# VH-VL binders against q9zuu2, part 1

Scores and structures below are computed, not measured.

Target 1, 196 residues: q9zuu2
Amino acid sequence: AITGASSGAGIGKGTADSLDTVKVLDLRGNEIPISDLWKDRKAVVAFARHFGCVLCRKRAAYLAEKKDVMDASGVALVLIGPGSIDQANTFVEQTKFKGEVYADPNHASYEALEFVSGVSVTFTPKAAMKILESYMEGYRQDWKLSFMKDTVERGGWQQGGILVAGPGKDNISYIRKDKEAGDDPPVEEILKACCA
Positions, changes and structure headers below are counted from each chain's first letter, unless a header gives other numbers; antibody chains aren't numbered by Kabat.
ipSAE, averaged over its two directions, is called F for ESMFold2-Fast, E for ESMFold2 and O for OpenDDE. V2 adds 0.75 times the mean of E and O to 0.25 times the DockQ between the complexes of E and O.
[cut] marks letters that were taken out.

## First folded at step 2 (VH-VL; framework fv_utomilumab)

Design u1
Fold by ESMFold2-Fast, scan of step 2:
Structure u1 (fold): chain C 196 residues (1-196), chain A 122 residues (1-122), chain B 108 residues (1-108)
Amino acid sequence: as target 1 above (196 residues)
Amino acid sequence: EVQLVQSGAEVKKPGESLRISCKGSGYSFTSYWISWVRQMPGKGLEWMGKIDPSDSYTNYSPSFQGQVTISADKSISTAYLQWSSLKASDTAMYYCARDLGYDFLSGPFDYWGQGTLVTVSS
Amino acid sequence: SYELTQPPSVSVSPGQTASITCSGDKLGDKYAHWYQQKPGQSPVLVIYQDSKRPSGIPERFSGSNSGNTATLTISGTQAMDEADYYCQAWDSSTAYVVFGGGTKLTVL
């Protein structure tokens, strides 16, 4: 699979087919077909490494700062994490994230999108620098959540990405697969994809 | 039960060093930040800074950066607030508090120590 | 630097509703927490995350937070509610905790 950013016609059909059977959980535990998140609206969908990730929380924060711009364009802001509903609720309570949050405890969406996983892509010098920068800015990792049995059992080395999709089940206009921990896109790139 | 127990009152002269303590019990000490709050006589609450006892990472208010040092010893579940050289303007009640914040979200402070009164006079 | 402003004092008669405000730029986008402090005592958390009550805090305490203003409301105010009240917020842009200047509630 190609890691990095892709946009334009043609990227949606194969990816949409892979997502066809994927379901995520809302904060109440209801199973939602993932494509329902963008069936009737456009959505920016951010995929976290896990709900305790300091770099993922920083990404959620800068995306949330642009929620008013997204709302003005009719675009939903969605965050999906590969953890449990309890972890998702903890994330919402700790961050006050203004977008929608869904849990994918079995990583089905991450597998369908072929997101990168591995210890070596999590522990890089670039990731270390970005963690240090985030700490200097006041962001801290929830180490308990990051190394809970559930996260570690399911690998814990999963990378995330960002998707812009909809309106329409098969309409995927932007996909970015993170190459390593801390591989943050500029927010302007996301706004161009959703809202230009 | 959760408790934060602070060291006793101190009477000091300007220029002296001081370290006061805050000992947590009844919970996992490394699971929560500890914040320090100053209250000058007859005045309001001022946040000084906080520490994550799990790795000793500190975050200070700009008004207190360089004025005090916050540290922790997780082996004895104790946080510290230290001055290298006290001033008369450091006369205040100092509270430690358990900070339920994570990441960039700090507070609420759900349990507070009883306070340590520090008096600095010449 | 981010600042929270409270009125220095509020007076109410017993049984009446007290309203204590806390104002800051876009405070409704942040969580507001409230503390009660009686003379010679440590502060006590009475409202957290805008509107939630800790165990043991009477139902007459409630909170709200929208726009630039968070409000602590005490219905059926009692003499025992006489205290100083402080609001608190976290400024995510600077990563610092800020307190309001405090409001002395007098129940006459």
Scores: ipSAE 0.006, ipTM 0.488, lowest interface PAE 11.3, mean pLDDT 79

Design u2
Fold by ESMFold2-Fast, scan of step 2:
Structure u2 (fold): chain C 196 residues (1-196), chain A 122 residues (1-122), chain B 108 residues (1-108)
Amino acid sequence: as target 1 above (196 residues)
Amino acid sequence: EVQLVQSGAEVKKPGESLRISCKGSGYSFTSYWISWVRQMPGKGLEWMGKIDPSDSYTNYSPSFQGQVTISADKSISTAYLQWSSLKASDTAMYYCARESLWFGELTSFDYWGQGTLVTVSS
Amino acid sequence: SYELTQPPSVSVSPGQTASITCSGDKLGDKYAHWYQQKPGQSPVLVIYQDSKRPSGIPERFSGSNSGNTATLTISGTQAMDEADYYCQAWDSSTAYVVFGGGTKLTVL
């Protein structure tokens, strides 16, 4: 099954092993092995740059629009951010995101998946245009969250990605690593990976 | 498949209490905000407020804050609009409407209930 | 408070193009949505996010939004299009829903 430029057959080779020791925090602060998110179900897992990110919030909204399609296919919608539990709760309160939200404050999942990081990939002319477009579309960056000490000190330049995994802890069928801020795959590519 | 079904018409006297309902079906009820919209006879649409059924968080228009109470019971996929003491000026058609899965200004009302006519007279 | 202004009525002959405007301060910097309401019926979403059509809405319905004015355009207008039309936006400062006053479209 080929699901895009950064995915295809064999995606799970070595990736599942790198995630074996990774835990994320639920909104109550409980540690959950990340692979538990897809052990008994298929999941679309969106990784945010940080919880205040305007482009990440726009992605969450686009994915949430397809939640009924995912539910019909038995697929969970999950968002993981590299911030604290408090930031995750603020994200849920501000966006009313209808999927599951988890925090990864030590970036263990981002390191295991080898997501891109750096100032030069965050502030490109293309990213600037996409941020402007997102503001025109009614999305707003939480500047306080974006520039909180915790976010900056934990690498606010971290890029995200999207994973489709499960059912089964070792079953990873799609991975997309963002190349720069605002590098979003078409939602139809994600739906093909999870639900077709 | 997606439906919002509202309770039947009401005829009340000033000072009486009233609660009308809006039952969602054919979708995940807790995944969508429900808004209430008033339309006075021969007049336009007025947004009253909204509720997130997953946690019962409400947001009211300033014109309706303190005038009505919006609530929801997610166990039966039903949202409510309630008056503690009706006035003749509350005579109107009341619609519930589902907000699309978007944030802020991108949000529209994709499905509407059939409306509940409330008549308040002495 | 933010206000959206619509003409109270628009008349058009069958087969002609109807144009319904909605004006608000810098409305083109916001998203406009449009609803159709026939007598005795609930509103129906006909255009969302300025120019997008929901499934089931005829191709003859289109929308635009720039500057201070959003426009709903109905080409080849039919008798069945006779209705009240409402524009809607969000007040960016308060995040409150704002409706226009409505336009009665008459097809004669």
Scores: ipSAE 0.000, ipTM 0.473, lowest interface PAE 13.6, mean pLDDT 79

Design u3
Fold by ESMFold2-Fast, scan of step 2:
Structure u3 (fold): chain C 196 residues (1-196), chain A 122 residues (1-122), chain B 108 residues (1-108)
Amino acid sequence: as target 1 above (196 residues)
Amino acid sequence: EVQLVQSGAEVKKPGESLRISCKGSGYSFTSYWISWVRQMPGKGLEWMGKIDPSDSYTNYSPSFQGQVTISADKSISTAYLQWSSLKASDTAMYYCAREGPYWYGDSYFDYWGQGTLVTVSS
Amino acid sequence: SYELTQPPSVSVSPGQTASITCSGDKLGDKYAHWYQQKPGQSPVLVIYQDSKRPSGIPERFSGSNSGNTATLTISGTQAMDEADYYCQAWDSSTAYVVFGGGTKLTVL
């Protein structure tokens, strides 16, 4: 068992129940129940720390490299960020991300999934090295969005995660909770969860 | 339309208690922070603190911590600023202002109340 | 404590361009916002996130922010623009809202 990652039939019902009241915003500002993202299809859902995050943008890029594999398996690629719809539209425009993007400005999905938060898990030596490496590879961070006032103000530095769910609103087959900024699972692990 | 309506002017003596109000309308009250800003006569704007009405979480400027209490009643979309014992130095205009949802990644005030003038004199 | 410094006053003639500065350490790495306050009135947001105008604010208002200085620019200044102007930022190190001291714009 990998610390912070879970897969298999045991995950499903309790986690799905926690998400029942959660809604996200599409790029046009329409509210949709989050479980609609995987009701009729399987989805890989990546949760960003925020839409300006260089490491989250790098994660979006490597997942997008596998979109053809996901498409061939009937799997949707989805990214959710804890920011505004305007920030989500800016993210799409700047990154040209080919998956679906949704905003969760109230952070409800992150709380329901119990994702990790904290200053010490955001500013680690490993995260610093990964940010430097990402910059060398051409990825850029929106520094003004990186220090979201309320994350700093409440002392909580939100981490993301990855979910594989569906078809069916209560069918959650994989959850990975990020332990620190830049804590990426192997892409092969995600592909096994969605597409094998 | 979004509107913040504050309670009327107050004239008080030192040592008296006071609570002033700020009622939001035209938006989801629990989705936005409410900040309180003081302006002493002829002086500039001073941020006092703020409240998230959804859970009553407060954050105070160090200059105002322990001097005032900020609270909210989300059932009536109203935020409050309260003094247990007023001083003459509390004489000022007090504004409430709406701050964006906490995941906007920024802090600016898009709507302001009309202000409540508080005069504290013997 | 993070501080924003503004000149106490700026004077222009009608039709001239007014520039009001706001200085803070690495302010260009933060968002700057600007408020207009006329005597006896509440502040009104005129520029947010360095350069964006709220609905209803005339196009002659613009903003910029780089290095240590944010600037509010009012082109073709009118008598109705006479007011106090305040810059504001959010300081991530303290999580506090910070206002500049204000600039009185006089349209002569």
Scores: ipSAE 0.000, ipTM 0.477, lowest interface PAE 12.8, mean pLDDT 80

Design u4
Fold by ESMFold2-Fast, scan of step 2:
Formats: structure tokens, C-alpha cells, sequence
Structure u4 (fold): chain C 196 residues (1-196), chain A 126 residues (1-126), chain B 108 residues (1-108)
């Protein structure tokens, strides 16, 4: 039993069609239709709040720990952030994340997936506790990147989510929309969706 | 103690190949980026590029892309800077430097160089 | 390309305050780092992240960074502080390290 997950019932009306019009940028600045990320393969796609986010970085690390399981199942691990290509490159340099990273500076994927946004869902008591726990575990937030004007105005208050899709452009098998900062699903829930 | 030790001075002719080295000790070599910095005689510091020794990923300054090759051998904690064909304009002091930690939540990401090698003087003349 | 500009030289008398500036477009939105280089020696980090001193660097060294200008300040300047000083920043848009042209500090 997958708690909080959706296998189509929780996916918004027209979501698959809306994603077909969305493009993301690879680390070299090339435009990629987002659905191409799962056209010929299954992918676990994690959506970050922004590239400086300590909780996003912890989630990336959690997912990377299961990359061998994903690889054995033919599943790609992908991270998308709502920042610039330059911020995406900085994220890769800082974290050395072993999955694929893409930038969505216009937030088109976040709008199509109807992810939650707002100051009140970013700064909650639960989020504060998870940030403190993450610091105790050795994760650090890039505060200058996190609170730069462009990050705040163009995605600093944006929440993320996790998607499992493919193979096939219209095949979305799992979606979880984060309710607040630090709302991480259990890794076992993601593994059941991608790799069972 | 953290230490970067570079190879000795070189005197070369134009057209010759050269590889100089930078050996790290006293720290986890694969945990830090190594940068190369050029200083022409009587001039300032110029960043050439950097390498992550854990996977040999490189990033070059546009002025040095295609002019030099940066590599590393993590088994012996050594980074390299290499020319296939030297020019007189390559005459300079070459420094390797370790990038300081950037996981400070107050500081964010901005690489700085906390430890430097002693430098390798390369002289290219006919 | 992003560029940092420093005055080529600054002169002070012993015991006076030396100020060395580093100018770049919106440099205050980036971090500035400072290196001291004495003749025949490698550069030494004296200030990082605008205003922080590494262990072993005297308290008379301080830094600030606001608007377009970062400043290295040496209070009670001593003869031993005579050196070339370089500022450095990271340009995230290009993913390049940028150095200023250097300032020769002379203690007269």
C-alpha cells in the first residue's frame, strides 16, 4: 500500500497533455521536451524547491542511495529544479549528484503538475525541524543562492514533488505533490512505484 | 598537515611537450577540487581551470580551453597540467591550489583557495 | 566576461590604515576573497567570504563587500604587510574564478 501516492486518480485533468508542451534545459543549455525524459525508459523525477535547498539536497542524496536498484530495473534518476542553468551547474558541482539534472527556469513543469507554492508552506514548524536535522546530518543550504532575488521571486516559495513516468510519453504511474517543505515520501514507496 | 607539492622548474623550447604535477597530502584528495593558476612574469593571477579528482571532471577558463589539459591520478593524489606544444607565451609561474570548503550554511557556494602549492616555474625560449 | 578592477598601487605610512578596493558589476551580490603575495612566494588567503579571516591571519586584516565594491582594510599597517594583494570572486553565470589585477601595497 502506497500512502499519499497517485496512480492516475490524483493526477490533474490534462496533466499528461500539459507536460507534452513543457521543455527543460540540460546542463549544456539544450532544450529537451520533458516527456522525452521518460519516452523510451522509466524515470523517477524529483522536483526541487530550488537548487540551494538543504531539504532538496537531502532528498537527492536519499534517492541517489537507491540508484543501483533503479539502474538494475532500467530506471533513470532525474532531478529538476525551478532555477537557471547556471544554478543547476552550481548544484551539480556542490553535491556531485549522480543522477541527471535539468533546469526549468520558467517553472512550466511545476505549473503543469500543479505543485504547491507559498511562504506559509515553505516556513512551517515541520520544515524548521527537518532543516535542523539535515544540518546535524551534514547537509548545508546555500543561503546566498537560496535568498537571492531571482530565487525568491522565481521559485523560492515553490514546493516540489516526485513523479514516476514511462516508458511512454503519456505513462505517468506515480505522482506525489509536496504539501510543505520537507514532505518526503518513504523511499520504499518510490521503489514500489518504479522498481517492484 | 595539508600540503600541495609541485614538480620542479622546467626549461623548454617552443614546440616541446610538458607535464607538470601537484601532489596533495594530509587530506582526502578526492574530496576537494584542484585549480591551476598562471602568473606571467611581473603580472597578476589568472585562473586556468579546475578538476574534481574523484571523477576527473574538468572545467576550463575560455582563455585556456584547448591550450592545456588538466588531469588527475587519484591513486597517487596527484593533479597534472599538460601542454602538447609549448609557446614562448607559456613562460610563467604555475600554481595549483585547493578549493576551500563550501558547505557552510552562512557562506553559500563561492570557491576560494585555502592551500597553494609552491609553484612551478616554466621557461619557454629558443 | 566578468572583470574585477583594483588600483595598481597603494602607499601608506607605518601604523596608518591601508584600504585596497576591488570593483565589479554587482560584486556585493557575490563573495569576495583576498590573497596576499610576497615576492618569490605563493599567494596566501587573508580574507574569505567578504569578511572572514583564516586561522593565523592577524586581526588588523578585515574586509567588506557592498554594491559594486569590496574593500580589504589593513589597520595599523606594518612593514611586513608590504605585498601584492589580489581579490577573487566566482561568476556563477560562466562558472569561472575571476581574479582582480592586483594591488602593490608599499609601506613607506
Amino acid sequence: as target 1 above (196 residues)
Amino acid sequence: EVQLVQSGAEVKKPGESLRISCKGSGYSFTSYWISWVRQMPGKGLEWMGKIDPSDSYTNYSPSFQGQVTISADKSISTAYLQWSSLKASDTAMYYCAREGTYYDFLSGYSPYFDYWGQGTLVTVSS
Amino acid sequence: SYELTQPPSVSVSPGQTASITCSGDKLGDKYAHWYQQKPGQSPVLVIYQDSKRPSGIPERFSGSNSGNTATLTISGTQAMDEADYYCQAWDSSTAYVVFGGGTKLTVL
Scores: ipSAE 0.000, ipTM 0.458, lowest interface PAE 12.8, mean pLDDT 78

Design u5 (at its last look DockQ between E and O 0.05; V2 from the best seeds 0.00; counts 0 for: pae E 15.3 > 2, off the site)
Fold by ESMFold2, look of step 3:
Structure u5 (fold): chain C 196 residues (1-196), chain A 125 residues (1-125), chain B 108 residues (1-108)
Amino acid sequence: as target 1 above (196 residues)
Amino acid sequence: EVQLVQSGAEVKKPGESLRISCKGSGYSFTSYWISWVRQMPGKGLEWMGKIDPSDSYTNYSPSFQGQVTISADKSISTAYLQWSSLKASDTAMYYCARDLSTYYWFGESSPFDYWGQGTLVTVSS
Amino acid sequence: SYELTQPPSVSVSPGQTASITCSGDKLGDKYAHWYQQKPGQSPVLVIYQDSKRPSGIPERFSGSNSGNTATLTISGTQAMDEADYYCQAWDSSTAYVVFGGGTKLTVL
């Protein structure tokens, strides 16, 4: 029998190949092959719905609470958002996120990883409750970023996920694709994948 | 040890309602999805849908959307499959299985590593 | 919708090698899983992620997956291996689980 303690269940063998040609932008606008983010170190990579999303800002914060555990294990914390470098810089300024931030304005990583998009998975009762919880914890939606043209045109219904990969460009050990907005895994699941 | 124990065989008439159960033990029930699988007499396996018991998020096969209801009660480690109005064509064996999906929604097909014993549902007038 | 095709039956002599195929468009880019079902019993997982054996499954069971075809191989086939065998994968566009139609293995 298979015991499901492993976070590696459900990882597709074609996933690393799908990313071979994908590039993201750093905050200065330089193109970086996405696999370079974990070629020489393990990384926890969070993929946001968009840079203005309150639920994504809460996720970024709770991952950052574990940055000391990740640092002790030699694991980088990375956030990728489906917007411009200006939107990414605004996110960093507003949140003071301590991890690395990259932009994917063409959604190339989201397409390669086949992240969910859709109205029915964006507007659920579960997502509404998590938005309320996030507001009660002090997180806020940035409505200016949320309604920028490229967010509305491509990303209003875009979902994200979490990837743990590296060291090594082909070494993807965990992928979680969000089922709906605010679909957070228990942080211990991520820590098992990266750090245990 | 991991076990999935299903409710007993059912004999029903068309138009009656029915809820069958699948109780998990020997593991953290909310840590794994439960899938339901139909096997009609003399036929193969058909995936019906799955549920994440931690929050009751459910995903149905298109062939079964609107025809059955999948639910769970995590306080008693039990998943359910329910019909509001049975048809003779619902006569089949129904299995629950532990789906090794964790929180991966769109990764890969997960294997089903433990199966219930099956519940035979017979619908005849 | 994504479909998996299996031969309806395969016959082998005792001690010979049985091969059961499962065909689907670009199936080698996905993981395939295999289940054994004996009459009156629940399915049992025998191969997962193309080629891995769960604990308790005999070493004579093996699997492979490339191109459009996954294959379950049983070496040294025994009478106890007579069963129906099902492959499983998922439809990547919908994330739905798909089973093949099943293969009856007969050991003559």
Scores: ipSAE 0.000, ipTM 0.477, lowest interface PAE 15.3, mean pLDDT 81
Fold by ESMFold2-Fast, scan of step 2:
Structure u5 (fold): chain C 196 residues (1-196), chain A 125 residues (1-125), chain B 108 residues (1-108)
Amino acid sequence: as target 1 above (196 residues)
Amino acid sequence: EVQLVQSGAEVKKPGESLRISCKGSGYSFTSYWISWVRQMPGKGLEWMGKIDPSDSYTNYSPSFQGQVTISADKSISTAYLQWSSLKASDTAMYYCARDLSTYYWFGESSPFDYWGQGTLVTVSS
Amino acid sequence: SYELTQPPSVSVSPGQTASITCSGDKLGDKYAHWYQQKPGQSPVLVIYQDSKRPSGIPERFSGSNSGNTATLTISGTQAMDEADYYCQAWDSSTAYVVFGGGTKLTVL
C-alpha cells in the first residue's frame, strides 16, 4: 500500500554492498563509515534533501516526536543531510533535533542508495502545496540557507528517503526513496518497521 | 554561447488565436526553466508563468492562469506562449527568459540570466 | 498579495553614487535580484541574490538587502547607466515571481 517503500527479504544484500565505501561526517568533522550507524544497533535513518529544506525539517520534527518509542525499542534516530558540517550544526542549533545528525557533503550515500534527482521531480504541484502548508505551519527556519551556493552545489535536485537498518551492517529491513519533495510516509509505517 | 531566440512581431485582430515561440540554444534546454514576462507599452515587467521543458510542468501567475497556455517541445528546444482568443489589452512586448528558479530555492526567485530579444504583439481592430 | 515598491525615478550627476531602493514586507528574509533595461532592449541581470554580480557586470554595481529594503548602488555613475531598473523577489504566499514597478535612473 505504501508507494516507493520496500521491506523484507531481498532488500539488504545489494544495498548494503553499495554502502560499504560510504562515509559520513559527524558534527565535529570526523569521518564515520555509514554502516557503523547500524552495526551494533537498529537505526531509523532519515535522508534530507538539504538542511534548509522546509519539508525535511517537518519530517525531522515528527520523527523526533516519536523518539521516546524508538528509545524504548533500542533504536537510534539519525538524520543525514547532503550539506556541510556548518549547515548541520546550524540545523541542530535552530531545531534542537533530539536525534543524531551527520553530513554527507559529497552525496556518496545518496548515490549509493540511488535516491531520485531532477528539477521536475523536486518541483511538482503536490510538492508546492506541501511546502506552502509547512510554511504556514511555521516550518520556515533558514529559508535563506536553502539558497546558499554550497547547498545548491551539493546536488540541489537530490531527493531523500528513509532507511531502517541494523543491528548488523547487512541488515536493511526498510527503505523508502522519496519520489518528490514532501513525499513523506506516515510515521506509523516507520514505527512498524523499527519498533514492532 | 547561450541564446534565446524569439519569433517575429505579430499584428492580430481581437478574437484571433496566436502562438509565439522561444528557441534555446547553446545549453541543455531541459536543465532550465523558461519564464514568460509581459511588458505593456510604457509599463513595467510582469511575470506570467514558467515551464520545465523536461516534463512540461507549468506554473502560472494567478493574473494569467486560464488566459494563456505555456508549453514546450524539448525535441526542438522551443517553448511557446499561446492565446486562444486575443484581446486589445494583450498588446505588449513578450519576453522569454532562462529561469534558474527551482523548489530548492523555494522562497527565492532565481535570476533570469538570459533573455530573448522579445516578441511585440499588437492587437487592434 | 506581496508587492515590491520602488521610487518611480532617481536622478544623479555623472560620477556620483546612485541609490535605488526596493521595499517589501520583510524583504531581507528573501533574495532580491536586479535588472537593467535600456530603451528598445531586453532586461539584463545586474545583481542576483542581494549582492552578487554576474560576469560582465562592472564592479561599480553593488547591492544589499536588509529588513524591509533592498538597495541597488551604482558608484561613479556614468551616462551609459541611464536605464529603468527593476527589482524582483519570490512570493511564497502566492508561489509566484514579483517585480517592482521600476525606477527610471537619469544621469544629468
Scores: ipSAE 0.000, ipTM 0.462, lowest interface PAE 12.8, mean pLDDT 77
Fold by OpenDDE, look of step 3:
Structure u5 (fold): chain C 196 residues (1-196), chain A 125 residues (1-125), chain B 108 residues (1-108)
Amino acid sequence: as target 1 above (196 residues)
Amino acid sequence: EVQLVQSGAEVKKPGESLRISCKGSGYSFTSYWISWVRQMPGKGLEWMGKIDPSDSYTNYSPSFQGQVTISADKSISTAYLQWSSLKASDTAMYYCARDLSTYYWFGESSPFDYWGQGTLVTVSS
Amino acid sequence: SYELTQPPSVSVSPGQTASITCSGDKLGDKYAHWYQQKPGQSPVLVIYQDSKRPSGIPERFSGSNSGNTATLTISGTQAMDEADYYCQAWDSSTAYVVFGGGTKLTVL
C-alpha cells in the first residue's frame, strides 16, 4: 500500500518555522496565523485537497467520528482547505463538519508543509477505486466547488495531509503527507498521535 | 472515434409523451457526463440538464426542473430525454453533448467537446 | 440566476478582426468556452478555458477572459467564419451550465 510520508518528533520545529508566516482564514474571513491553531491547545489538522473533494470529505467524516475522543483529550479537530472562504462555508453547510474549518486560498500552508502535487499522484487507478468506494459509501464530490477556476488551475492535483500539533507553535508531533488521493492513514494512528 | 448519435425527428401532439435518445460510442460512456441542450427555432442554446451515466446522477436547469426527465442506460451507452406530456412550446431542436465534468476534478475543462446531430421535436395540434 | 450577455450581432469585412464579447458577473473568475454554430449544424467547440483551442480549430481563433468579460477574437476573418457564436460558463454556485444569448457574426 502506498502511504504518505510520516514524521514524528524532531522535525516539528523546522516545519513550524516554515509555517511561522502562514495565515489562514476563518469562516468569517479573519486572518489567523496557522500556528495559533495549536498554540495553546493540541490540534488534529486535516488538509484537504479541495473543499469539494469526495475523499477529503470521507476523511473529514471519519475524523469527526472520533471528535468525542479528541474533545475528551482537549484536542481540537481542524480542517484546512485551499479554497475561498465561500468554499469553506459551503463545505461546512454540506458536510456539517463539527470541527473548525479554515480556508487557505493561497495554498501557503500547503507549500510550507511541502504537500505533493501532480497528476501522477492524483489520477491513479487506486485513487479511482477509492473514489468509487467513497461514492458507494454515500459520500459525494461537490462539483460546484470542484469547478471553481482556482481549483481547476491547480488541476485538482494538490494533495493534503494530516498534522498533529500543539500545545506550542513548534510542537508538531505528527505529520503525514498524502502520496495520492485517498491516502488516508488509519484513524488509530491519528488517535495515537493526538490522544494517547 | 467519439460519436453521439441521437434518435430521429419526432412529430407529436400536445399531451403525448416522448423519449428521445442519445447513444455514445468510441469512448467510455460512463466516464463522461451527458448534457442536453434545447434550441427553439431561431433561438439560442439552452442548457437543460446533465446526467452522470455511471450512477444516473442528474442536475437540471431550474427552467427545466420537473418539466423533463433525463436518464441513462449505461448498458447500452444511451442517455434519454423524456416528456410525460408535451406542449407546443416544446417544439425545438434538442442536442446531447459529452460533458467533461467528470474529469474537471482532474484539471480538465468542462466544455462540450462532442455533440449529437440533434433531434427535432415538433409538437402541433 | 447567473447570466451571460452577448451582443446579438457583429459584422466584419473579410480580413478584419472580429471581436465577440460575453459579459457576466465576475466571469473572469470562471472559465469561458465558445461554440460556433452554422445553420443546420450542431455547435462546435472553438475555444475552451478562456483561450485554449481544440485540435482542428484555426489559429485565427483566440480568446481572453478578464474582469466581467470574455472575448472571442477572430483575426483575418473569413467568409466561412460567418456563424452564430455562443459563450458558455459554469455557475459555480449552482453547478449549472450557462450559455450566452449568442452572437450572429456576419462577414460582409
Scores: ipSAE 0.028, ipTM 0.646, lowest interface PAE 4.2, mean pLDDT 88
ESMFold2 (binder alone), look of step 3: mean pLDDT 93; pTM 0.952

Design u6
Fold by ESMFold2-Fast, scan of step 2:
Structure u6 (fold): chain C 196 residues (1-196), chain A 125 residues (1-125), chain B 108 residues (1-108)
Amino acid sequence: as target 1 above (196 residues)
Amino acid sequence: EVQLVQSGAEVKKPGESLRISCKGSGYSFTSYWISWVRQMPGKGLEWMGKIDPSDSYTNYSPSFQGQVTISADKSISTAYLQWSSLKASDTAMYYCARGSPEELFYLYSGYFDYWGQGTLVTVSS
Amino acid sequence: SYELTQPPSVSVSPGQTASITCSGDKLGDKYAHWYQQKPGQSPVLVIYQDSKRPSGIPERFSGSNSGNTATLTISGTQAMDEADYYCQAWDSSTAYVVFGGGTKLTVL
């Protein structure tokens, strides 16, 4: 059911401390302390494998379908990817994602949250089936972006996760670390963490 | 057969308003971006902006933001380019062009596969 | 403000290979597309996504894109290829489309 997810008591202090020095870039290249994303509001923060990932784009789409529910609860929808600002802007234009997007080109947030990385967890039989399923559903991968030298050299094998945090710098109520490519949480679990 | 048909040539005076059109046919109009491209006499191509007819999302070149309005009416498969007050410097050929289809292998790459015939706009006193 | 630079003109004899370049900062990390425009006519897409040809475009048209330079190559150039050629890319930093200044190909 739950893969790498944590909620409730025991979350926050240690994770928040590890994020204290982490900054992400907005689409204009401004450095933003990551905790500012949930300082004055609650946020659902989805971490992508990379901005060209077909499975990450599918995840962004289904999270965006619940944006009205999140808005009604005062919750921001945020997407962070481990790529450049240029790749983040390409992602926004290609997907028309209605949440906020930030870039983390040095992977500082991924390191602080201890997200999984590696070729063996990226190219699993389950991930292959998920990619084929996504293509049959009409989702497409930006193959040039996915296999760009920059993407591969800056950790194209990085896995993502989901965080629910705020309001308040130290208030982290949900953490989920993806175990392999295509390891999606049930959307109801996310909605329970942010919006119930 | 995919076709983009633009409205006819216009001769206007400075300060006048104008709206020109681009009608798509032979394809699903809401499945493709429409861009507007300016070509001043004897000059090159300049991208002005684009619209997704499915939700009227627009994106403008910085040079044209606030200078023109791009809109679309999906019920009649038509995109529009509009000026509230024309200037002599708006004298140019204006093309509409169909953007890259989302059903291609790449989700977005920003090329234009079909172009309208162009609308010549002349602004003189 | 992203800019694509093309030579203003290129001249070749019939049957020779024409090479038209398009330069931009890290252009090889973007897609380059190419358009042919004959006098009084609308532009026609001849190469998209660096190297792909639309249906109906002759095989003598090819493209490449690496580093800072994209190249349109026309092998066995014919008189009918005489036209202005424009490169185009999408600038991810500003989210707008950018055209090169155009190259006039003369076949003499």
Scores: ipSAE 0.000, ipTM 0.467, lowest interface PAE 13.5, mean pLDDT 78

